# Designs tried in a protein design chat: VH-VL binders against Basement membrane proteoglycan (unc-52). Part 12

Target 1, 184 residues: Basement membrane proteoglycan (unc-52), of Caenorhabditis elegans (q06561r450to633)
Amino acid sequence: KDRLMFAGDAEGVTISDIEERTIDRNTPFSFFKTGYLTFDGTTDGVAKYWRLPQRFLGDKVTAYGGKMEFEIEFSGSGHHSSEPMVVLKGNQNILVHRVRNQEHVLRSDSPVRITVETYETNYEQLNGAAATREDLLMVLADLDAFLIRATHVAHQTSTSLGDVSWEIAVDRYTPDGLALEVEQ
Below, E stands for the ipSAE of ESMFold2; O stands for the ipSAE of OpenDDE; V2 stands for 0.75 times the mean of E and O plus 0.25 times the DockQ between their complexes.

## First folded at step 4 (VH-VL)

Design a51 (from q08 with heavy chain P103Y; framework fv_potravitug; at its last look DockQ between E and O 0.03; V2 from the best seeds 0.00; counts 0 for: pae O 7.0 > 2, placed apart)
Fold by OpenDDE, look of step 5:
Structure a51 (fold): chain C 184 residues (1-184), chain A 117 residues (1-117), chain B 108 residues (1-108)
Amino acid sequence: as target 1 above (184 residues)
Amino acid sequence: QVQLQQWGAGLLKPSETLSLTCAVYGGSFSGYYWTWFRQPPGKGLEWIGEIYHSGSTNYNPSLRGRVSISVDTSKKQFSLKLRSVNAADTAVYYCARGSYYKYFDYWGQGTLVTVSS
Amino acid sequence: EIVLTQSPGTLSLSPGERATLSCRASQSVSRSYLAWYQQTPGQAPRLLIYGASSRATGIPDRFSGSGSGTDFTLTISRLEPEDFVVYFCQQYGSSPFTFGPGTKVDIK
């Protein structure tokens, strides 16, 4: 199981746009919220993302069927972002998870836990087209980007990420095939 | 606030290609599904297709063979082409901004396109 | 596809009265993904309600939406002169994202 626990360290997490261009390089993270990584900065046009560290990348096929969880909190007002909540990039393909009806789920200064099971049904192409199982497995086979949206509203002053986890199955070869066990 | 302005030829002959452009002002171009609709006289709205800022498109299956939507992110514009028009394509055409949810909060002023011999 | 119907086809009322418009879906609309639009003749549609009950930005509070599943309602608590136009619903719970035929609010 891949985990991020923030206890005074960003654990390799950076801030970028959806194209993974690093932004706000001079703005340090804060850790005043226990268990959270916090970025104090105003939302300025382009959506920002938490770019997860290398340990979440590579061959993650065994994450299929596993549960992805993280907690987010933000301060601000205005319209909610239409950008995806989760972006997975791999093998020149991009799959995204968007939180529908997020206006009822995401509120300022209200922590919320997001859970995404790693199935194709929970992911889409950028244009909203359905993802196939093959699409997801291809992305997971060589995952080179794992992004979690940091920009949630138009007039945002702060955003936090906490308690990130991704269940990864351990494969066991049996004479009858491959058996997967999810690491807890 | 966000404003959409559209333009293009409003009178076509059968078999010609409809061409409309929509420009976006006062808001972000990224993150939305820029959409084209049409409304025949006295009838309801029909979804034509959409384009994401990245260029990914979806089209109405009933029009898929004839429809093409393109985007110019540098100009914050997107365009509609409908090939081989006929009288049934006569309608007011609208561009609109769509969210991921697929409801539409800002619309162009509309362009009447009449197909007549 | 989900087919939306609206009733009544025409609603005749006077200014100041309460208007109740119905939108019915042929099957359940996922997550109350239902929007209402207002359209004045010769103009583009205007988003009123999304998520069945959420007012769009700048929409007066005399407009309200309710409902779930297959039955949705747009309510105009007190009709203003400018409200006597066409209203239609749209579902975005599943593709294709279909529109209702519309209800015309006519002045009595």
Scores: ipSAE 0.024, ipTM 0.539, lowest interface PAE 7.0, mean pLDDT 91
Fold by ESMFold2, look of step 5:
Structure a51 (fold): chain C 184 residues (1-184), chain A 117 residues (1-117), chain B 108 residues (1-108)
Amino acid sequence: as target 1 above (184 residues)
Amino acid sequence: QVQLQQWGAGLLKPSETLSLTCAVYGGSFSGYYWTWFRQPPGKGLEWIGEIYHSGSTNYNPSLRGRVSISVDTSKKQFSLKLRSVNAADTAVYYCARGSYYKYFDYWGQGTLVTVSS
Amino acid sequence: EIVLTQSPGTLSLSPGERATLSCRASQSVSRSYLAWYQQTPGQAPRLLIYGASSRATGIPDRFSGSGSGTDFTLTISRLEPEDFVVYFCQQYGSSPFTFGPGTKVDIK
């Protein structure tokens, strides 16, 4: 299981757009909310993403069947972003997770815990087509990016990420007889 | 290729309990929402409820006090019980596989359940 | 709750003709999360299209879907004898997910 607890440290998290065209490694984060990484000033119409550090990347096939969890909170108003909540990139493929009924789930100034089990049914291609198990395993086998949405509403003034974790499932699929674990 | 096969008694008297089982062949059992529907003759589909492989359930509020759905992940099966049936429960019952996003890509063959009037 | 309506209620056509079936939602369907099913009387529904335009596994290319917002269309480019059955739409853009009343495709 790997974790980001944000106890006064960004732990290698950066801000990028979904294409990773710009990665801002000098973003001024605040930690006034215990357990959260906070960024003010996410812009309207240009969706920004928390970009997870290298230890969440690489060969993550052993994460199949487990779950990823994180907390989000934002301040702002306006229409909800139509962009995916989670973006996984690997082996030249992109899979995304979109939150069901996000307008009922995500509210300004109300922290929410998001749990996404690492199964293909929770992911789509960018165009909305279903992900296959083979798609997901290939992405996990050489994971190049793990992005969590930071821009949630049109007129956002603050966004926070907390308590990120990603677990390896018990009784997991283990291709080629090798298993990878992240330490807790 | 995923296939769903269902079975159970098709003729009941009022007050009895409907019991149906659906077996899943092919594909992963984990990660999907295993769902029951019914369709009265000549009418539209009604969602009864669903179960996730963890055992977590959601039921149609109109049936919540009478319905239970269970899962046996080792056998790749899930079952429907509907207590205290009456004539309005006469329908074809279907099991189906639901995605996280709630479209239903594989269906069982259906079981006609008739409750005597 | 999003209410779906379908038109026409019955569509009378001959084998080989093109069928165009409409589904209208009472409000916009988020991310075009709309599915189409085929149902032969006495048989289970069969998923044809999901996400408004993606064909389900094993569905022949004569079936196609299009649309966004509140207006969605199922097209059958060339009707075959087995296609003269009922078709219904279902939205899953927001809870509760809901189903349309169906369009029957009758042989002329």
Scores: ipSAE 0.286, ipTM 0.725, lowest interface PAE 4.3, mean pLDDT 87
Fold by ESMFold2-Fast, scan of step 4:
Structure a51 (fold): chain C 184 residues (1-184), chain A 117 residues (1-117), chain B 108 residues (1-108)
Amino acid sequence: as target 1 above (184 residues)
Amino acid sequence: QVQLQQWGAGLLKPSETLSLTCAVYGGSFSGYYWTWFRQPPGKGLEWIGEIYHSGSTNYNPSLRGRVSISVDTSKKQFSLKLRSVNAADTAVYYCARGSYYKYFDYWGQGTLVTVSS
Amino acid sequence: EIVLTQSPGTLSLSPGERATLSCRASQSVSRSYLAWYQQTPGQAPRLLIYGASSRATGIPDRFSGSGSGTDFTLTISRLEPEDFVVYFCQQYGSSPFTFGPGTKVDIK
């Protein structure tokens, strides 16, 4: 249900590194391409991420079993980034999604819509360990950050983010999936 | 704890249809690629195909239209049908849980399928 | 497709010894997406290691994986009687995923 359309406004999106130690609030965004938020800066050797605004954060347990979708487009060449495409942080845990076969999916000057279903099989811990359903539900219960990778290739000249949505599962009810017990 | 249990007919004559079922106990059923493999005696693993909880399938092209995999999400079961079997289809057949990244963390016990006249 | 080679084909050791098994890829494996499986003849494979070095759920600490690029290693620090079986590597760094031919660990 949450959505970003980028019709001439950044809608609260900012740029940061994966740790969010350096948040760039002065990024010069371009809106020349309708429906996209564009950053025209070159890479500085550090991976950069689009940070989604507060309305994508907080209690998002109902997003389990749904899907997140976003469009990306970039211009550039060189080695593909080894950094994760999506980073979710919550309850002092970090889960990441990496695009399988990304060199075939992500190509310069070719917009692509990425769909990530909100299931644990799509996520890993930073150290590469698999996420469990319980890991994902804990992160979703108090989401502190939702990051999408903005730097894709070594010699990048532009990067764009478009039409971001995060949906709940339609007509989904299972006791196993919805029963979350948290120790107080 | 996740456990896969499989069953089905293990002795077939040439031209018959192989039918195997795999049931999933514990864990999440949605989001995983429910996969069939086979292993002929003394040979390596061969991927047969996979099914997603939505019913979407991918098959090994070498099995050329003889394979269908189906899913019953309410029972957390998925089934393999291999048509027009011949002696080359003799193998141990395994069901497995495939991640989005394509490693396989839980496997059924295996079913020896023998095709002979 | 990436071809995996395992060496040695057969490794003869005694219980309590260290086993070192090699898996080599014909091309670099992206993100170190390499898994190791254990298989007792006539039984299903059992996932030991994925992502080159992450231990799967329920796998004893004596199993460890390492490596990157084209060269990967599975180490069993102290062989138990049940470890004298076949081990396969699998890459999933690129499509299609592929398996190695296996290494058999024999007693003595």
Scores: ipSAE 0.691, ipTM 0.873, lowest interface PAE 1.4, mean pLDDT 87
ESMFold2 (binder alone), look of step 5: mean pLDDT 92; pTM 0.930

Design a57 (from q08 with heavy chain G31D N58D, light chain S95Y; framework fv_potravitug)
Fold by ESMFold2-Fast, scan of step 4:
Formats: sequence, C-alpha cells, structure tokens
Structure a57 (fold): chain C 184 residues (1-184), chain A 117 residues (1-117), chain B 108 residues (1-108)
Amino acid sequence: as target 1 above (184 residues)
Amino acid sequence: QVQLQQWGAGLLKPSETLSLTCAVYGGSFSDYYWTWFRQPPGKGLEWIGEIYHSGSTDYNPSLRGRVSISVDTSKKQFSLKLRSVNAADTAVYYCARGSYYKPFDYWGQGTLVTVSS
Amino acid sequence: EIVLTQSPGTLSLSPGERATLSCRASQSVSRSYLAWYQQTPGQAPRLLIYGASSRATGIPDRFSGSGSGTDFTLTISRLEPEDFVVYFCQQYGSYPFTFGPGTKVDIK
C-alpha cells in the first residue's frame, strides 16, 4: 500500500550549495540503508545540502498527498540557519519548505524526525510567496533536484541525515484503523 | 505464504550476458525490495543489488558498471542482467525479498551459473 | 564499506550444548541493523535474527541475538541436530550490504 522512495545509493548522494554550482562528490561520509549519511567538519559559512540521487527525481506526481520523512541530527552552537530545509526544483520552478520555530525543534545532539506532507500548504516560492497546488504538481511532474539542508547552526561540527522516505498518497489505515507509515 | 521461483541460463561463455528472472507467488509485490545475491563456490555471500516495485534500483559498487535489475509489476517478476561475464562470475545466484525494516526473509531456490573458460 | 569478521571459523560442539557465535564490524553498525542467517549446504540462507536481537517469524526461541555498535553475538541455547550448519552475519545499516565469512558449527 504505502510506497517508499529511499536513498539507497551512497555514490549517488552528494553535497552541494542550494544552487548546485559546487557539488562535492569527495566529502567523506558514511551511508546506511535507511538513507543515513554523516559528515564532520566546519562549513565556510555557506549553506550545504544533501543532494538526493536520480531515483528521487523525474515524474513524482504520485508523491502528491503523501509525505516525506527524514531524521536529522547535528552538533554545534550559534544562530539557527534561516535557509530552507527542503528544496524541490522542477519545470523551471523552485519550491521550498522552511521549518518554523526551529529553535524548539532542532537542538544540538538531539535527533529529530522531520515530516513534510506533500501539499502546497507546506511549500513556498523562494521569494516567500505561497505555493499553489498547480505550482507543486508542475515541480513534481519533472523533478530536477531534491535537496535537504545539511547545515543547521552557525558553529556546526557535525551533521547527519537518516531514514529518508518519500511516500505516495495511499489509504494509511489497516483493517483495525491503525495508521500505516513504516513497519518496524 | 510467499514463494520465489527463479530461472535462466546456467552455462555461459566469457563476454556473454547473464540473464536470470525471479517470479513471486503469493503475498504482496508492492512495498518490498526485490534483491539479487550470489555465492561463489566455497565463498561467502555477495549482495548484487535490489529493485523497489516502482523500478528504483541500488547496486553494489563493485558491479554497478555491468549490472542492471528490472521489474515487471503486472507479472510480479524481476530480472537480473550482468554483462561481460568472466570466470569470476561463476556462482550460485539467489533472488530474495527484503523490506525497509527487516532484511531478506524469503529466498529463491538458487541458480548455479558457470562461466566456461 | 563495513567489513564483518566472524569467530570462530569453526565451532565444534555436541548436541545439547550452548553455541556462542561472534560477529565484529570494522565500523559501528547504524541502528543495530545486523542480521543472522543459517545456511544448509546446497540451500538458500534462512533469516534467523534481524535488528541484532529480533527473532524472525517461525524461528525457535533457542536462537537469540545480542549486541550493538561493533560487537554482536548469536546464541543457540541448546543445539539440535539440524543446527550443525553454517551461520552468517550481515549488516544492512550501510551500503553496500556486507556479510561475514561464516562460522561452521560442526559435530564433535
């Protein structure tokens, strides 16, 4: 019933800036089946993003109405990044998701699972304008990039990404009425 | 209960392409990772790669340039192609079912593939 | 990639005895995503334990798993005749998935 799209190819995941001008294929990181990735070190003050591989791209209209989930953890201190948490690019448009009130959600050395329902109400244009349903469906129809933010605080020493999944819209209930997300 | 049945050519010459198919009987085909493994005689298991019912694939880097896995959801089948075989590809090949949270719980019967010199 | 080592390579015991098999990883296995398989010669592997300690469906309670990080153990509390076969550990916390070389449980 639920369909999950996972980062399962370690060599396909790269680190880039938001514009994908600089793509780092040589940054050391460990990959896990659930999409878990980790890299250590300080940033140069430029926001970095995990860039998901080709299997997350292309025609993803079936993801509308479902959700994406991922786990993040970091170590560090300082002001929280105002950069988007999720960036979707497609059909010459860019839609972003920002985590509001991040200081209560993202804390050093505390893993957190982020859930973003694939609806226009959770996305904005880069200029802050609200996304329409048509905007989101157009981006999903020919997805060119799927980025998840890797830099979260000003003085960060490490960051990790795990358990990445992107689901289609499905009936999420068992015969007992129990919600079905990911079996564990 | 779920059963996996596999078939394909077992005798190959160097430079040929290995082609194996696995059919799934019983159970759901959706929401599982359909996986290929191999085991050379007297050696350990090697993960070749896997495919989700949507067609999304992951391959072992050691084989990525030579391997492709495809799926036919209407027939509940998935297939392995390994190009440019040589004697080192001689092994018993297995198909198996995996899930996100639990590894491989059902396996095919195995196919011995011999690459003659 | 994570390299798994299993010890001992061969474990010689009698029926009714306890078997303890070790699996060590070159790096920490994420989320304890480590599995144990049993393989009879000429047959496909059979899943025994996953997530380091969870028994697979239909597996007798004489089989138990433990461990985390880099050190994992499979215990068979009272060996039955059918248990004298090869056992493999496998990590699925990092790509590519890797297997240990196996431990053969042999009759004394």
Scores: ipSAE 0.000, ipTM 0.446, lowest interface PAE 18.4, mean pLDDT 80

Design a58 (from q08 with heavy chain S56Y, light chain G93D F97W; framework fv_potravitug)
Fold by ESMFold2-Fast, scan of step 4:
Structure a58 (fold): chain C 184 residues (1-184), chain A 117 residues (1-117), chain B 108 residues (1-108)
Amino acid sequence: as target 1 above (184 residues)
Amino acid sequence: QVQLQQWGAGLLKPSETLSLTCAVYGGSFSGYYWTWFRQPPGKGLEWIGEIYHSGYTNYNPSLRGRVSISVDTSKKQFSLKLRSVNAADTAVYYCARGSYYKPFDYWGQGTLVTVSS
Amino acid sequence: EIVLTQSPGTLSLSPGERATLSCRASQSVSRSYLAWYQQTPGQAPRLLIYGASSRATGIPDRFSGSGSGTDFTLTISRLEPEDFVVYFCQQYDSSPWTFGPGTKVDIK
């Protein structure tokens, strides 16, 4: 299980845009809420993402079938972001997870715990096509980026990330008994 | 390559409990929402509820309190129980496979359920 | 809940013609989480389109979907004999999942 608890430090988390062109490694984080990593969420119209540290990257095929969980909280108002909530990048491929019924699930000043199981059925390509198992295993075989959306509404004043965990299996078998092997 | 086959009692009296089972052949069971629908004669489809392979359920509020869906992952089966049936529950009932981004791509053959005295 | 309406209720056309079917939602469907199904009487529905415009596996390219927000369209570019059946739209943006009442495509 890989985990981030934010007990007074950022544990290697940084902020970027979805393309990772403007990575900010010097973001001034606040820790006034125990267990949360917080920053000023004022937006310039560009979606911002929490970038998970190196220990969440690399060969993660054993994460297949395990759940990832994280808590988010924000303050603000306005139109909800249409950007993905989770972005996985690997082997020159990108898979994303979006929250359905987002205006009901994500409310200002209300912490929400998001759970996403690592199955292809919970991911789509940026163009909206559903992911295949081969797509997901390819991305997991050499994970280059794990991003969680930090900007949620048009007029945001703060955003927080808490208790991030990702289950990683000790063996290389899928729940249905298939070996976790990636070709090409 | 995926097939859903369903079975259960098709003739019921008012106040009885409807019980239907759906079995999944081929493909993966994990990562999907296993879903029940119904369609009264000559009318549109109504979603009843769904169960994720892990056991998490989500029900149509109009039927909440009467409906329960269960899953048996080892058998790749899921079942619907609808309590206290009446004539308005007469419909063809369908099981189907859904996922987060692709809705219902495989369906069972349907079971006609008639509720009459 | 999101209420879906479909128009027309019945569309009478000849084989080879183009069919255009409309689905309107009572409120905006986020990210175009809208699907179209085909149903032959007495049979289970068949998924045609999901995400408003993505064709499901095995669906012929004569079927296409478009639209966003509250207005969605299913187009059948050249009707084949087997296409003269009922079509339903469905939103999967917010629970409960809801369906339109259907549009029947009849032979003229």
Scores: ipSAE 0.341, ipTM 0.737, lowest interface PAE 3.2, mean pLDDT 86

Design a59 (from q08 with heavy chain Y100W, light chain R31D G51Y; framework fv_potravitug)
Fold by ESMFold2-Fast, scan of step 4:
Structure a59 (fold): chain C 184 residues (1-184), chain A 117 residues (1-117), chain B 108 residues (1-108)
Amino acid sequence: as target 1 above (184 residues)
Amino acid sequence: QVQLQQWGAGLLKPSETLSLTCAVYGGSFSGYYWTWFRQPPGKGLEWIGEIYHSGSTNYNPSLRGRVSISVDTSKKQFSLKLRSVNAADTAVYYCARGSWYKPFDYWGQGTLVTVSS
Amino acid sequence: EIVLTQSPGTLSLSPGERATLSCRASQSVSDSYLAWYQQTPGQAPRLLIYYASSRATGIPDRFSGSGSGTDFTLTISRLEPEDFVVYFCQQYGSSPFTFGPGTKVDIK
């Protein structure tokens, strides 16, 4: 189980754009909200992402069939972002997750816990094409980036990330139905 | 190849509860949204609701007080219950498979439900 | 809820002609989560296009989709006899998912 609790430390999380060309390693985060990493700054008109640290990267094939969970909260108003919520990059491929019905799920000053099961049916290619199981396993085999969207509405004043975890499958099975592993 | 097969009673009286079941043959059951739709004679389709294999549900607000969808992952089946039916519930009901990347690519054969006194 | 309007209600054409079907949304469709379905009388709908422009598996290349925001189009470049059926658009960007009333493609 990989986890981030933000008990007064950013734990290696940085802010970047989706292409990771502008990585801000010195962004002044606040920890006033217990259990959250908060960013209070200009968005510079471009979508920003929380960039997860090295321990969430590398060989993550055992995460297939498990789940990712994280809490987000923001303050602001205006049009909702069209950007994906989760971005996984690996083996020169990019797979994304979008929150369905996000305008009802994501509300200003209302913290929400997002759960994404690590199955190809919850991911698509950046252009909207279907992801296959093989596509997802290829990305997970050598994960280079794990991004979570930090900008949610057009006139945002703050954004917070809390309690990030990525777990292996509880009941991962072989094609013959034999259990391969259990939750640790 | 994936096939959806549905069954249930097609003839109801006002105030009764509609019960339909859909079974999934072939393919993976996990990771998909299992969905119910209906189509009144000569009209367009209406989304009723969906259930994820974990049991998490989303319902059309117009039906939320009357609808429930359940799942049996061991049998690869999901079921619709619609209570307090009336003549406006007369329609062909369809089950379907959905996902984030591609909505509703496999459909059941349909069940004509007639509500009459 | 997002209301979808389709025009024309009926499109009368001959085999070999180009068909252009319109779908307009009462408010912006998030992430271009708009699909097009074909329905033969007495049968379940068949998915043609999703994500406004992506063809579903097995769908011939004569079918194409375009558009974003509130204005979407389905184009059939060269009508075949089996294409003279009803077409529905559907948005799945916000709950409840909603369908248009349909466009019937009729033979002259």
Scores: ipSAE 0.007, ipTM 0.596, lowest interface PAE 8.7, mean pLDDT 83

Design a60 (from q08 with heavy chain S30D K102Y, light chain S54N S94Y; framework fv_potravitug)
Fold by ESMFold2-Fast, scan of step 4:
Structure a60 (fold): chain C 184 residues (1-184), chain A 117 residues (1-117), chain B 108 residues (1-108)
Amino acid sequence: as target 1 above (184 residues)
Amino acid sequence: QVQLQQWGAGLLKPSETLSLTCAVYGGSFDGYYWTWFRQPPGKGLEWIGEIYHSGSTNYNPSLRGRVSISVDTSKKQFSLKLRSVNAADTAVYYCARGSYYYPFDYWGQGTLVTVSS
Amino acid sequence: EIVLTQSPGTLSLSPGERATLSCRASQSVSRSYLAWYQQTPGQAPRLLIYGASNRATGIPDRFSGSGSGTDFTLTISRLEPEDFVVYFCQQYGYSPFTFGPGTKVDIK
């Protein structure tokens, strides 16, 4: 299980745009809320993303069928972002998850726990084509980026990320029930 | 290949409870929303509700709390119960497989439900 | 609830012609949550298009979808005999999910 609890440390999380073209490695995070990593300030009109640290990257095929969970809280008003909530990049492919009906799910000053099960049915290509199981497994086999959206509304004054976890599926099939230590 | 087969009583009297079951053959059961629809003769489709493989449900508010959907993951089956039926509930009922981005791609064969006294 | 209207109610054309079917929503619908279905009388619906413009698996390329906001279109570039059936649009972005009343494509 990979986990981030934010007990006074950013734990390697950084901020970037979705393309990772501008990566802010020196963001002045605040920790005034126990268990949350917070960035205070207004948006500049460009979607910002929390970039998860290297321990969430690499070979993650064992995460298939498990779930990723994280808490989001923000303060602000205005139109909701149309950008994806989760972005996974690997093997030159990008798969994204968008929160459906997010005006109802995401409300200012109301923390919400987002759960995304690691199945292809919860992901699409950036252009809108549905992900296949092969697409997802390919991305997970060599994960290069795991991004969670940090900007949620047009007039945002703060954004927080809390208690990030990514589970290993207990129901994955392996021959003879062996741990996935063999090559194939 | 995925196939959905449905069954249940097709002839009901007013005030009775409709009970339909849908069984899923082939493909994955996990990761999908298992959904019920109905279509009165000559009319459009109406979404009844859905159940995620984990048991979480969403229902159409227009059914006034009369609906419940359950799932049996070990059998790869899900069931619809609609209580206190009346003549307006007469329709062909369909089960279907849905997902977050790829909507309803496989459907059951349909069950004609007639409510008459 | 979001109400979908489809026009025309009936479209009479000959094989080989282009069909253009319209679906309008009572309020803005994300294009990622608009689908089109085909239904032969007595059969369950068949998914054609999802996310406003993406063809479902196995659907011929003569079917295409477009549109955004409140106005969506299904186009069949060259009608084949099997295409003379009913077509429904559906939004699945807001609960309850809703369907249009259908457009019947009739052979002349």
Scores: ipSAE 0.561, ipTM 0.809, lowest interface PAE 2.1, mean pLDDT 86

Design a61 (from q08 with heavy chain H53Y S56E, light chain S95W; framework fv_potravitug)
Fold by ESMFold2-Fast, scan of step 4:
Structure a61 (fold): chain C 184 residues (1-184), chain A 117 residues (1-117), chain B 108 residues (1-108)
Amino acid sequence: as target 1 above (184 residues)
Amino acid sequence: QVQLQQWGAGLLKPSETLSLTCAVYGGSFSGYYWTWFRQPPGKGLEWIGEIYYSGETNYNPSLRGRVSISVDTSKKQFSLKLRSVNAADTAVYYCARGSYYKPFDYWGQGTLVTVSS
Amino acid sequence: EIVLTQSPGTLSLSPGERATLSCRASQSVSRSYLAWYQQTPGQAPRLLIYGASSRATGIPDRFSGSGSGTDFTLTISRLEPEDFVVYFCQQYGSWPFTFGPGTKVDIK
């Protein structure tokens, strides 16, 4: 299972716009919230994304059917962003995931853990067409970017990312909590 | 290639519990939201609720206190229970398959539920 | 929470004519997550369009959808005999999901 736990280091995470045209490799992060990577300050009105490091990229076909989980917390007010929450890029294709009913799920100063299972049913293309299994597998076969949205509301003063994990299909849990993890 | 078959009792008395089951044949069960709807005679559709194949539920607030949806992944079945029925619950009930971005592409045949004394 | 209104309630046309059906929302529909369904009497609904303009699998190209925000349209370019049925719009951009009351397409 690939994982990011923040303990005073950004673990290779950077910030960019969705197109990755402006990548800020020296963004000043804070770590005052235990377990979180935090970016403080107001945004300039452009959507910003956490870019996951190389260990989450490359051949990720084995992640198909597995859980992708991460925690977010933010402080701010105003209209919620309409931008995708998760962006996967690979083999010249882009697939995105958007949070339903964001106003009820994402609330200021309330941490939330977002779970997205790696099935085509949970992704769409930027133009709104639903993803096919072939689309998802093509992207996963040579993943070039894994982005998580960092800007959530119009008047945001702080945004945090915590405990990111991406399981392979065999690393699953039964309904009674029994782990089915494989270490290979 | 995907087919939904539903069954359950169609005639109820006020205060009884409605119980309907839907079975899924063909296609994938994982990754989908399994959903219940109802349609009173001559009227539009009302969304009752949904269950993700892994068990997470979302219910219409108008029915939240009375509705329960469950799933049996080994049998590829899901069920609706609606408690304390009254005449206003008379409708054709449908099960359907939904996904996050392509809602309700396959439907069960429907079950007419009549609530009367 | 979002109320959908469909107009006209009944549309009377002849085979071969163009049908234009309107769906209006009381609030902006997030990401144009709006679907159109066709329903033959006594049968379950059939998905025609999702995401305002994407045609579902197996749906003839005479059906098209357009619109954004609060105003959405379903167009049937050349009505076939089997198209004289009821059509519903549905938003899935905000919970709870809601449906319009339907537009009945009748033969003149």
Scores: ipSAE 0.545, ipTM 0.790, lowest interface PAE 1.9, mean pLDDT 87

